# VH-VL binders against Glycoprotein 24A (csbA): the designs that were tried, part 10

Target 1, 102 residues: Glycoprotein 24A (csbA), of Dictyostelium discoideum (Social amoeba) (p16642)
Amino acid sequence: MVDLKITLVNEDGESTISGKGHPLPAPLIFPPIYIFRFTQYQTEGKLWDKNEFQIKSGKIEFDGEEYDIPESKGTWSKDDEENAIDVNLHLFRPPEKFFPKN
Key: E = the ipSAE of ESMFold2; O = the ipSAE of OpenDDE; V2 = 0.75 times the mean of E and O plus 0.25 times the DockQ between their complexes.

## First folded at step 7 (VH-VL)

Design S59 (framework fv_dargistotug)
Fold by ESMFold2-Fast, scan of step 7:
Structure S59 (fold): chain C 102 residues (1-102), chain A 119 residues (1-119), chain B 106 residues (1-106)
Amino acid sequence: as target 1 above (102 residues)
Amino acid sequence: QVQLVQSGSELKKPGASVKVSCKASGYTFTSYYMNWVRQAPGQGLEWMGWINTRTGNPTYAQGFTGRFVFSLDTSVSTAYLQISSLKAEDTAVYYCARGLSWYGAFDIWGQGTLVTVSS
Amino acid sequence: DIQLTQSPSFLSASVGDRVTITCRASQGISSYLAWYQQKPGKAPKLLIYAASTLQSGVPSRFSGSGSGTEFTLTISSLQPEDFATYYCQQYYDYFTFGGGTKVEIK
């Protein structure tokens, strides 16, 4: 596991989820989908009170690297078996710098 | 129906440039990535890279930076591959192929454009 | 860069034979693997994606299996029109193709 932080911006302001995690393999399709799994996490902001949300912009910080999140749709779900949270990013366009895949 | 139609074969001298076109029809052009694949005579398939048809941003596979340029004209649903400073080793059939919207596999291919580089 | 190794490189079989082609990945790619058929002088045609899902319009004698690092394409009851070269492709991390397997009808 490595340090992972996702910061999302929408009408309600900024929301973050941070902790230990990694990207999961996702189908390489259009529109692009990126999935991140957190096994130890903290959340801040209003987006984490609901499972689906719109994203105006954001960023991913993964193991010392930074990636911009373009306008997109976010969802998250809890995996009680592994005490983990999966964050799904459904991008409307590919990012300039591709997100880590593993 | 859904199809990709490429420009005709080219015969060039080393050092020249070539521009291959790939015209899409029968689907929404900007809903799929456009991929470029090379096949040298008697050899296998080699992925060169893709271009995001919505943004125009290209991604090149290792070995295809510098001399190779992917571009678009979305008004006519056409993708282009330009190769500058042609070398004999660029002799190949060049294919365009669209990526599936639900999967990354290539479901529709152009017929291929043969580019021959010789003196 | 993920490498794909196909075996065999060449295969000769009779009409009606069951043919199996293997594709091995240098690292785990889950089920992000496709199979293509290419006839001489023609563009490749997608047969299978997601390792085992048959593309619409492809005859049911074609099937795919496997996950992780080892995958197979099977043609039950080979037909004359199946003379072609077959390629596997991973799309787990961009795209790479296997070296191809040429199937010749005896």
Scores: ipSAE 0.006, ipTM 0.597, lowest interface PAE 12.9, mean pLDDT 86

Design S6 (framework fv_burosumab)
Fold by ESMFold2-Fast, scan of step 7:
Structure S6 (fold): chain C 102 residues (1-102), chain A 117 residues (1-117), chain B 106 residues (1-106)
Amino acid sequence: as target 1 above (102 residues)
Amino acid sequence: QVQLVQSGAEVKKPGASVKVSCKASGYTFTSYYMHWVRQAPGQGLEWMGIINPRGGSTSNAQKFQGRVTMTRDTSTSTVYMELSSLRSEDTAVYYCARGWYDAFDIWGQGTMVTVSS
Amino acid sequence: AIQLTQSPSSLSASVGDRVTITCRASQGISSYLVWYQQKPGKAPKLLIYAASSLQSGVPSRFSGSGSGTDFTLTISSLQPEDFATYYCQQYYDYFTFGPGTKVDIK
């Protein structure tokens, strides 16, 4: 288990999800989707009140490294059986730095 | 029309450097990664590295570490691949190819680089 | 680094034949596999991405299957324009190509 934090900025301001998580294998379509699973988490901000949201900018912090999130679309879903949450980032252009894998 | 157009064939001596260009048109240059792939005569494809035209960040295959430099010029929508300390084993067709992180959907026509003494 | 092997290295077939090419990865790569076709003197052409998704404009006689370490490219009824070399490529951990499978006319 490694530390994972995603900070997202939209029209309503800044929202975060932080805890323990990792990247998941994702459907590799155009535009690409990146999936991050949190098994222990805390959320802050208004973004999590909706299942789908626009993203102006953001940041991923994973195992001590930082990654910038470009303008994109996000969704999130619960996995009730595992008590986990998946955050899905639908990127329409490459990020400045390659996102973590495995 | 999406197109990648590469510079012409080069003949170099061992120890020299070569710089191949790849000009993109028909799409937003900073919205896709650009890859470099080579193919020696009669051999298979070999991935060399990737550049993100948006920020200029690069990642190269270990085999080419220290010898390959990839750059871009956003004003001309052009990527460059420079390979130094050329050996006869570097004789190959060099391709640029557009991709996300999953597939290379548009390829340049290729640039033949011949290294001979 | 993830290594890919292809079998057979070459095959001879006739128009109308069903052709199967396999690609095996040295470790699990989920569905992160792409297939390309290359004709002599030409750049490679994308056929299939994400192991089984057909690229727009590619004939439906091409299909891909598999996950994990074992993958297959199938041409259901070989046409004259299909004689080429076929390469698999992984993108699970950077990018590695298989050695290629040459499909020759019988």
Scores: ipSAE 0.015, ipTM 0.656, lowest interface PAE 6.8, mean pLDDT 88

Design S60 (framework fv_dargistotug)
Fold by ESMFold2-Fast, scan of step 7:
Structure S60 (fold): chain C 102 residues (1-102), chain A 119 residues (1-119), chain B 106 residues (1-106)
Amino acid sequence: as target 1 above (102 residues)
Amino acid sequence: QVQLVQSGSELKKPGASVKVSCKASGYTFTSYYMNWVRQAPGQGLEWMGWINPRTGSPTYAQGFTGRFVFSLDTSVSTAYLQISSLKAEDTAVYYCARDLSYYGAFDIWGQGTLVTVSS
Amino acid sequence: DIQLTQSPSFLSASVGDRVTITCRASQGISSYLAWYQQKPGKAPKLLIYAASTLQSGVPSRFSGSGSGTEFTLTISSLQPEDFATYYCQQYYDYFTFGGGTKVEIK
């Protein structure tokens, strides 16, 4: 299982959000950077706490390869800027090609 | 309607082989891992392993290597469990189950196939 | 592998009772825990996943709580159709099931 830290930005103010992130714990040298795009999602929870959100569909892109994100849950907080949110996302069965074991 | 339908019960002699089928319908077969779960009479649930329907690659839990083989026929959306060199201890109900992708919980189960090994 | 211990293994209860079943993991599993109901001769039915999320169609009298190593399934007001065996399952590292809790009529 892989935990991901992602910063998401809603560029258009619409239903699609995208962002960049890396696995947790981050490697000390060259943490891989993944590009995320979520087209269906919903948020629930409290304004001042980390809210849960659910991803219905999305993509991870790394080094020209693409992987579908299964329905997933994460937590988010918005504290730093209006259009960016920090998300911790849990991914149960990531493909080895994106998250190789060394 | 999302369903997993398994083949009927089997009565086998020790040393024989059996092949149980699990036919999926109502969803995209390759989008969900297929799991196998065993339940011996009067006992609890035991995960045997899974098979990735996109690649055909199986993963077996400890204790289910060697005599147990998971396979697929994607053209008919069917998964198979084959047990060779049957032993009395293999007597159980065998379930197939798909998981909820990320969540890993098994949301759809087959009805179970009873395999009885006796002489 | 991760071991799950359920308690009690057996309980006897009456319609209308509040029933609580516990599941303990041998190591931290975050919220990657599901609960199943199994009636005699039937396949298990998913009740709860992600420790506390009710599966669609499951009555609201069922609830789950916990994280890390200790989890509970609660039935707030037991109904006749709830007499069954209940299993917890972790999906943090592959899958393992608890030993089950049989809920019988008093």
Scores: ipSAE 0.007, ipTM 0.597, lowest interface PAE 12.5, mean pLDDT 80

Design S7 (framework fv_burosumab)
Fold by ESMFold2-Fast, scan of step 7:
Structure S7 (fold): chain C 102 residues (1-102), chain A 118 residues (1-118), chain B 106 residues (1-106)
Amino acid sequence: as target 1 above (102 residues)
Amino acid sequence: QVQLVQSGAEVKKPGASVKVSCKASGYTFTSYYMHWVRQAPGQGLEWMGIINPRGGSTSNAQKFQGRVTMTRDTSTSTVYMELSSLRSEDTAVYYCARGDYYGAFDIWGQGTMVTVSS
Amino acid sequence: AIQLTQSPSSLSASVGDRVTITCRASQGISSYLVWYQQKPGKAPKLLIYAASSLQSGVPSRFSGSGSGTDFTLTISSLQPEDFATYYCQQYYDYFTFGPGTKVDIK
């Protein structure tokens, strides 16, 4: 069972990260950046070999909701204190159901 | 009290430029996006562009590309919208409006009437 | 760019009526839709965001629904202060407004 799954396609092919994760509160910055935190995860593909990447297309699947990722860019980083990985997507439009307005 | 206060009405000749100001108060200026929207007499609302007051980054609607410039001054919590090469079709009320990551414009300025006539 | 259409362009109604306004997008925009009310000579007022979330301070007689391409704004019991023009706006890809629906007194 997957709690959160992000599939990304770039020049090197398809890459995936899946497991236990959740979106972090959306920052008020432009261009917008949306952050998904994974605490227990499995990665596949070459995208994870570098911290910065281009995205040709992709998909986010979380709690029964789905969001198609347009051509964009992203980064990922480790949070050693929490043993977590943050996937930072530079998306113009918000994946709204994952980042509720509060 | 959160509010946006705009500069006064302008009358311009075709070919001139106009610069409208929008002064923010009652909130942290750099924590929200600022949008510019216009409305020609008797017509609907038209989005012109967005500025992030924190870094000054902007994105304009394609229709206004090359004619609109948005800037801000963080020391006075003021955003500016300059529209060049004015035509009669640019006669409109120009609004500034505060937005968040949801793209909802929750606070609006009172509007600035810009009239372009010979 | 994503284009929005509104139906009807105008309508006449009486106080106490249930009023329904629709907004249709040229492509799927999920729930990334906002509704505004504008009275003559005034700036627009935010009513509904994220297709169905009521802005704080807005009367509960206003409600929004829909997703994808078809959206509805409903006023359950029209009041005298509700005679205005209503606009939808998308934020899925940049920002565009619908042409507006004018609600006039019958």
Scores: ipSAE 0.014, ipTM 0.641, lowest interface PAE 7.5, mean pLDDT 87

Design S8 (framework fv_burosumab)
Fold by ESMFold2-Fast, scan of step 7:
Structure S8 (fold): chain C 102 residues (1-102), chain A 118 residues (1-118), chain B 106 residues (1-106)
Amino acid sequence: as target 1 above (102 residues)
Amino acid sequence: QVQLVQSGAEVKKPGASVKVSCKASGYTFTSYYMHWVRQAPGQGLEWMGIINPRGGSTSNAQKFQGRVTMTRDTSTSTVYMELSSLRSEDTAVYYCARGSWYDAFDIWGQGTMVTVSS
Amino acid sequence: AIQLTQSPSSLSASVGDRVTITCRASQGISSYLVWYQQKPGKAPKLLIYAASSLQSGVPSRFSGSGSGTDFTLTISSLQPEDFATYYCQQYYDYFTFGPGTKVDIK
């Protein structure tokens, strides 16, 4: 697994989740949802106290690359079977894929 | 070693149903989507649908709507594809394939030949 | 649904040849295109994703290019193991495969 860190800014300030993880294929719905699975993680900040949140801005750091998160909304859920957490970002970016080709 | 192992060949009569299995190993089963793709003899590849092994949600191609059902069993890391009301034109090799993080199908099962004949 | 066409439908080539296969989409799909290789009796093998990114373990003689509606797969110097059928696939709106291009021996 690779290092994954998501930093999100909302009305309560900055919140982060970091550890080992990877993006999952997006569900086939519109607008697109980008899902990031963490298998080992630590969280900081107040955003994680709610399952659904608004995002003013943010950043994803994955495998040495950085991606900006625009104003959007997100949710998170726990997968107890895998001891994992999924962070779901509702990002409208047609036709561009969230992750660059390289 | 990441691999997908499918169930063996099936011969069915028109009107019957077939259920093909695909067992995953070497990776976290619920961290990747699984796709089903078929190929009729001498023809090209045809996408059938996608399943999220984490929650079991599915999305199927319009052509197969109402006839295809995809399920999974997380305890055995296995996905299933059941196709009902079989017709001779359903004769094909059926593949399961893992969706990578870039939505490319990076790992494929060996394929299951389903023959529908009267 | 997004339709893909490939040209040529088949071609004959010799070892050492430069081979180019084209894939066209019925509408713009940005760079959301994948290329696969399939040998008789075998499952397809991923070659290139995101139009131009080479899959790990795939020989460097394979390359992909294009964006929007027109895409190409190039094999710079054809080897004996490259005789196969090649498929393009879009993932911009669900998943659709092209009809395939058969590369056979001359």
Scores: ipSAE 0.008, ipTM 0.610, lowest interface PAE 10.9, mean pLDDT 85

Design S9 (framework fv_burosumab)
Fold by ESMFold2-Fast, scan of step 7:
Structure S9 (fold): chain C 102 residues (1-102), chain A 118 residues (1-118), chain B 106 residues (1-106)
Amino acid sequence: as target 1 above (102 residues)
Amino acid sequence: QVQLVQSGAEVKKPGASVKVSCKASGYTFTSYYMHWVRQAPGQGLEWMGIINPRGGSTSNAQKFQGRVTMTRDTSTSTVYMELSSLRSEDTAVYYCARSDWYGAFDIWGQGTMVTVSS
Amino acid sequence: AIQLTQSPSSLSASVGDRVTITCRASQGISSYLVWYQQKPGKAPKLLIYAASSLQSGVPSRFSGSGSGTDFTLTISSLQPEDFATYYCQQYYDYFTFGPGTKVDIK
């Protein structure tokens, strides 16, 4: 696992999640959803008090690459075993370096 | 062989509706988005909308909202585009085209000529 | 709604010429731009995706560059089969095509 950090700004201010994680294979669905899985993580900020949120801006940092998150929406969820947390970003355009075309 | 095969040419009167089909083969139908793009004679390409064959969700260009309906049938690997309230300005070649999330349309149908005349 | 402009609208060139076509976006679109080639009576053909990535099977004389608002398609040595109309397309915010640039024989 590699270091992964997502910083999000919404109406409640800045929130972060950081730790060990990776992008999941992106599902080809529309509207597009890009999923980042954390298995070891720490959260800060009020965004994580609710499962659905609006995003004014943000940043993803992974494997030495950065991606600026545009105005969008997101959700987060736990897997069935609670061994992981998925951050689901509803982005129209792909964060190309994290979800390469195969 | 990956290909998209469209239905044949149509001639319609103003006010009518037209429904064009696009049958996919040679790949997993639900793993790619499908788009509709039109081109009036001598004019450029115009994006009309996108459908996800997996869930059937769609998004249409503002210009066509209210007039265009996109659907799919997963059992036949076919997408459909229906355009209503036809005008002479809707005379065009209509293409279906496949993309992934990169928005690059790598496979195109052969095109369907729709002529709207009195 | 992002608008794309192409320059020139048309050009005349000879075999062996270096041809440059530009595409300008009304707002920043990062590298989310695609180039297509279309010959009369045919469906468009994908040439370049992600602004600069050459599609498999496309001749190396084609190249793309640019980011943000300004993009360029270059044909380093024009061949007879390259006389066509070229379109840019953005996928940053939905999808829009540029008006096209027609490359005619001189």
Scores: ipSAE 0.060, ipTM 0.730, lowest interface PAE 4.5, mean pLDDT 89

## First folded at step 9 (VH-VL)

Design F2 (from C5 with heavy chain S31R S101D, light chain S53R; framework fv_burosumab; at its last look DockQ between E and O 0.07; V2 from the best seeds 0.00; counts 0 for: pae E 9.2 > 2, placed apart)
Fold by OpenDDE, look of step 9:
Structure F2 (fold): chain C 102 residues (1-102), chain A 119 residues (1-119), chain B 106 residues (1-106)
Amino acid sequence: as target 1 above (102 residues)
Amino acid sequence: QVQLVQSGAEVKKPGASVKVSCKASGYTFTRYYMHWVRQAPGQGLEWMGIINPRGGSTSNAQKFQGRVTMTRDTSTSTVYMELSSLRSEDTAVYYCARDSDYYGAFDIWGQGTMVTVSS
Amino acid sequence: AIQLTQSPSSLSASVGDRVTITCRASQGIDSALVWYQQKPGKAPKLLIYYASRLESGVPSRFSGSGSGTDFTLTISSLQPEDFATYYCQQYYYYFTFGPGTKVDIK
């Protein structure tokens, strides 16, 4: 696991989740679905007040690289068994730079 | 060994809701995405939506957005699909289907649940 | 949305015949194409994935080919148990099924 930061923007402003995280497998569809698991994390912003939210834009900072997030739908859920949180991003259109699968 | 067992047939009135269950066994439940597919009598297959392994994210076909809700219960290895505001055209056999490791092929199917919507 | 079409919608064939079913996508889907077999009163059965890969346990008389927009399912020698309806399905952009092709006994 490496440092992972996701910044999301919606009508309520900017929200972030950052900490130790990694990508999880997701269906091979287009546009892609991004799934990230965090084991240590901090959240900021109003986005996290609900489990499902709309995204206007955003970015992923992972392993020294940045990846854009276009209009999307996001969800999050906690995995109590693994003491983790999963963040799912369903992109509505292709990004400028695809986050790698592996 | 690996199988999906769905709940029994349902008869509903227009405007009502139906909730179909799909119990998984024989594999690691929290590893695989699950799909819901329906088939009207004498018609083809229609994809409804997908739910992630832990049930924290769903993606539905546009046709069903706002009317379908998919959930998972990890403790019972069961996936649920609830369809609201039922119409006569919702009469169909509803299938749950496991998304394979290929991330697009449905390799394991439930036996189907007939849902009849009539006045 | 990606639309799939199949040709023909139905066909009649005899045991031993070579059967070819076509699936066409409204846009390029690379190799994200799956084939299913469905018999009356039964759930679909996975035959081919990734356009040409045979699912485990499926007889070798079944084969898939194609990429982009045009795909083909071939049964080299039709067997009695192969009379069924066949569906293609794409998983490139969400998930959609073709309308199906019914293979009847002549």
Scores: ipSAE 0.020, ipTM 0.694, lowest interface PAE 6.2, mean pLDDT 91
Fold by ESMFold2, look of step 9:
Structure F2 (fold): chain C 102 residues (1-102), chain A 119 residues (1-119), chain B 106 residues (1-106)
Amino acid sequence: as target 1 above (102 residues)
Amino acid sequence: QVQLVQSGAEVKKPGASVKVSCKASGYTFTRYYMHWVRQAPGQGLEWMGIINPRGGSTSNAQKFQGRVTMTRDTSTSTVYMELSSLRSEDTAVYYCARDSDYYGAFDIWGQGTMVTVSS
Amino acid sequence: AIQLTQSPSSLSASVGDRVTITCRASQGIDSALVWYQQKPGKAPKLLIYYASRLESGVPSRFSGSGSGTDFTLTISSLQPEDFATYYCQQYYYYFTFGPGTKVDIK
């Protein structure tokens, strides 16, 4: 899998998660939830102390592409059995560079 | 072939509600997001909200929260916009507009529906 | 909210002139900018998406450029049918329209 890094800024400062991961297919509902699955990861920062969070700004880096995250919100969940984590972002503007058009 | 056809002009009194319809034809209705945009006489364009016809989920501009309701009927390929508690400043042409496959650009527009709010 | 401004607010030009309209965003919006043409009594028509991509069926005299905060729409050789108001629109965060630029043919 291609390395994935997400940087999120909120009122408590900057937080990151990085590791081996990939985006899941985008849903056709609005507001869409974009899911980034990490199978091997390291976290830093206070944002990950809560399962739900507000995002002032951020960045997604995947497969040599970058996406600047606008003001939004998100959640995360952990699968302890697979040591995997899903970062779920409610992005009003699609990260279309990660999802080729039809 | 691909078109959006809106309901006819409305004249309303302050405090009333109006419900404008937008019938899609010539394409797969549930594949494309739909927007509502209004334009007061002689003024610019103002975005009101977006609906995903697939499941009916919506997001509205903050200015219209609590006053606008968007719905759809997939059996008739029709979206609806209802604006409540009308005021004279709501006098405008109301457009439905289809979002493109690439999101954010509105590639097909309805003909517009004039809503006049007058005492 | 992301505000868009356009300049000029109006202009008059002769057939054959090169016309440039600018749109400026209150913050960076990458290339998430769209241009529309609207003639009196008609719905807007999509011209340019993703700042610089020409919509199918739009004459090649129309072009768009820019990224970040500064964007332009150019009509390389103005035609009589180009009398209209031109709007920019962003979709970086929610959706907003610029105030419009009215183009009159001299």
Scores: ipSAE 0.007, ipTM 0.627, lowest interface PAE 9.2, mean pLDDT 86
ESMFold2 (binder alone), look of step 9: mean pLDDT 95; pTM 0.962

Design F3 (from C5 with heavy chain S31R R54S, light chain S53R; framework fv_burosumab; at its last look DockQ between E and O 0.20; V2 from the best seeds 0.00; counts 0 for: pae O 5.8 > 2, grease 18.95 > 18.9, placed apart)
Fold by ESMFold2, look of step 10:
Structure F3 (fold): chain C 102 residues (1-102), chain A 119 residues (1-119), chain B 106 residues (1-106)
Amino acid sequence: as target 1 above (102 residues)
Amino acid sequence: QVQLVQSGAEVKKPGASVKVSCKASGYTFTRYYMHWVRQAPGQGLEWMGIINPSGGSTSNAQKFQGRVTMTRDTSTSTVYMELSSLRSEDTAVYYCARDSSYYGAFDIWGQGTMVTVSS
Amino acid sequence: AIQLTQSPSSLSASVGDRVTITCRASQGIDSALVWYQQKPGKAPKLLIYYASRLESGVPSRFSGSGSGTDFTLTISSLQPEDFATYYCQQYYYYFTFGPGTKVDIK
């Protein structure tokens, strides 16, 4: 059951996270910040080896739709109590298609 | 069928406050940001701020920080903008406008509310 | 804040003329630029989004071009209903409107 998939490209190549995921509330600033929480997830690629990373581009796949991720900065953290991962994306420019809000 | 309907014109004295309402219909209210934009007579458009109707969070243009308050009521699909400490230069038509949520364009506008501030 | 300027501030033209309006941003904004038309006593109407995409229901005589800092709205053959004021707006970093360009009948 893959609710959400994020693909990110950086200097080390392509990395992904997919699984049971949903957006979390984010500050209302522009360009946007996206925050996602994943449970029951799988990761691929070297991007997840660090807690902070630069992103050249990426995409979000959710509910049969695709949403672009422009140049941005990302972070992730593991919540060991909840067995969950939070992924935080700070976009440096507006996407062409905004990811829907909670 | 998608529309934004604003409250009627207001005449205020300096130092008062005004609260303008904007009722949305024909679409899912919580899925689209709402903006407030004003226009002084014979002048251009000025962005005031934005509200996320889903959670009620807001962001205001720096010029209006501390004087503008935006709120919403999801049960009536209505956004409110309150401007305090009114001055004569606040005389303007105030618009609510829906963000398309794609491409940052304001695709639906209210009819505008004239607010006149005079002694 | 990103400042937008528009040129010219006003112009007079005849029906059938080709009209060009320029919007310039104080910094690069990619294609995060929108054009509106406004007639006296009316709310603005969306014409062009993402710099060059025509909003549904807008006549094909309107077109937008540009990216980065320099943007153009073109009306290929001016019609009587096109006499209005035109505004650009950016959404690259928060939101800013240009000062407007008034298009009057000659």
Scores: ipSAE 0.367, ipTM 0.833, lowest interface PAE 3.0, mean pLDDT 90
Fold by OpenDDE, look of step 9:
Structure F3 (fold): chain C 102 residues (1-102), chain A 119 residues (1-119), chain B 106 residues (1-106)
Amino acid sequence: as target 1 above (102 residues)
Amino acid sequence: QVQLVQSGAEVKKPGASVKVSCKASGYTFTRYYMHWVRQAPGQGLEWMGIINPSGGSTSNAQKFQGRVTMTRDTSTSTVYMELSSLRSEDTAVYYCARDSSYYGAFDIWGQGTMVTVSS
Amino acid sequence: AIQLTQSPSSLSASVGDRVTITCRASQGIDSALVWYQQKPGKAPKLLIYYASRLESGVPSRFSGSGSGTDFTLTISSLQPEDFATYYCQQYYYYFTFGPGTKVDIK
C-alpha cells in the first residue's frame, strides 16, 4: 500500500482522510467513480459524521501525485472483515486530471 | 454573452489534415471542458472527444483514436481540433461545445465548421 | 460502448399536439441522459439534462423522464418553433448520441 491522502471541501469546511490506502476497481463511468480502501488511516473534519456527503471540491494525493476532485457525491463504509474503510467518490463532472486506473 | 465562434469552412483532399478553431468568450475559459462533435450531411451527431480546461488531457472516441488531436490556447481562449488522414466520410459539420461542468451536458455550441473532403 | 436508440425515427404532428420521443440505452445509465433540439443549419440546443432537469430558458412544455435504460422527452403542446430534430445523449460512459427523432409538421 501507498500513502494516500484525500482532502474534501463542502459547506461544513475541509475534511481529510489519510494513511495507507489504494484504489479499488470501479465501474466504467465517465465522469468516473473513485473507490479507495484505507487500512491504516486517520480522519479529520465534519463530513465523516455522515456516511453520505456532498463535495464541492477536493484533491487526492497519491504516490507523489495530486489529482483534483470536482463537485461530487461521497460515501464511506467500513469493512470489518478486512479492518478497512472504503471511500467512494462519484464525480459529477470530469476532473482536471484523471486518477489513473490501478 | 457566452459564445463559441469557429473558423470558416474547409475544403480538403483525401489524406490531408484539417485544423478547426473554436474561440470562446463571455466566460472563464479555463474552467470548462470542451467537446468536439461532428455531423455528416443529413446524419446525426457524433461525439469525437473532450479536452480538459488546462488542455493537458484529452479523451477521444475510439473511432478517432490516433487521428484526432485537440489542443487549447489559454492566452487566446481558443480550442483546436485537428483531424488527419482525411477521408470522404469525414465530410461533415464540426462543432465545438462547452461542457456545462454539470451532468455531461453541452450547454454552449459553436456555429459549426463545414469540412468537405473530396478528390 | 453504450448505444442509444430513439423511437420513432420521425413523426408528423400538428401544433398543439402532445409529442413523446423515447430513447433507449444498451445498458443502464442511471440518469445520465441529455436531450437536445436541432433545427436545420443550426447547432444543437440543450433542453434537458440529468434525464429530467429543464435547462434554463427552455419552455416548460418540454419535460424529460426515465432512468436506467428507458427515457422519454415530452412536448406537452407542440408549438410552431418546436419542429426540429431531437437527440438524446448519454454521459454515463464517455459520450454517445442517439440517432435523432425528426418532428415534422403534419
Scores: ipSAE 0.021, ipTM 0.714, lowest interface PAE 5.4, mean pLDDT 92
ESMFold2, look of step 9: ipSAE 0.339; ipTM 0.820
ESMFold2 (binder alone), look of step 9: mean pLDDT 94; pTM 0.957
ESMFold2 (binder alone), look of step 10: mean pLDDT 94; pTM 0.958
OpenDDE, look of step 10: ipSAE 0.021; ipTM 0.727

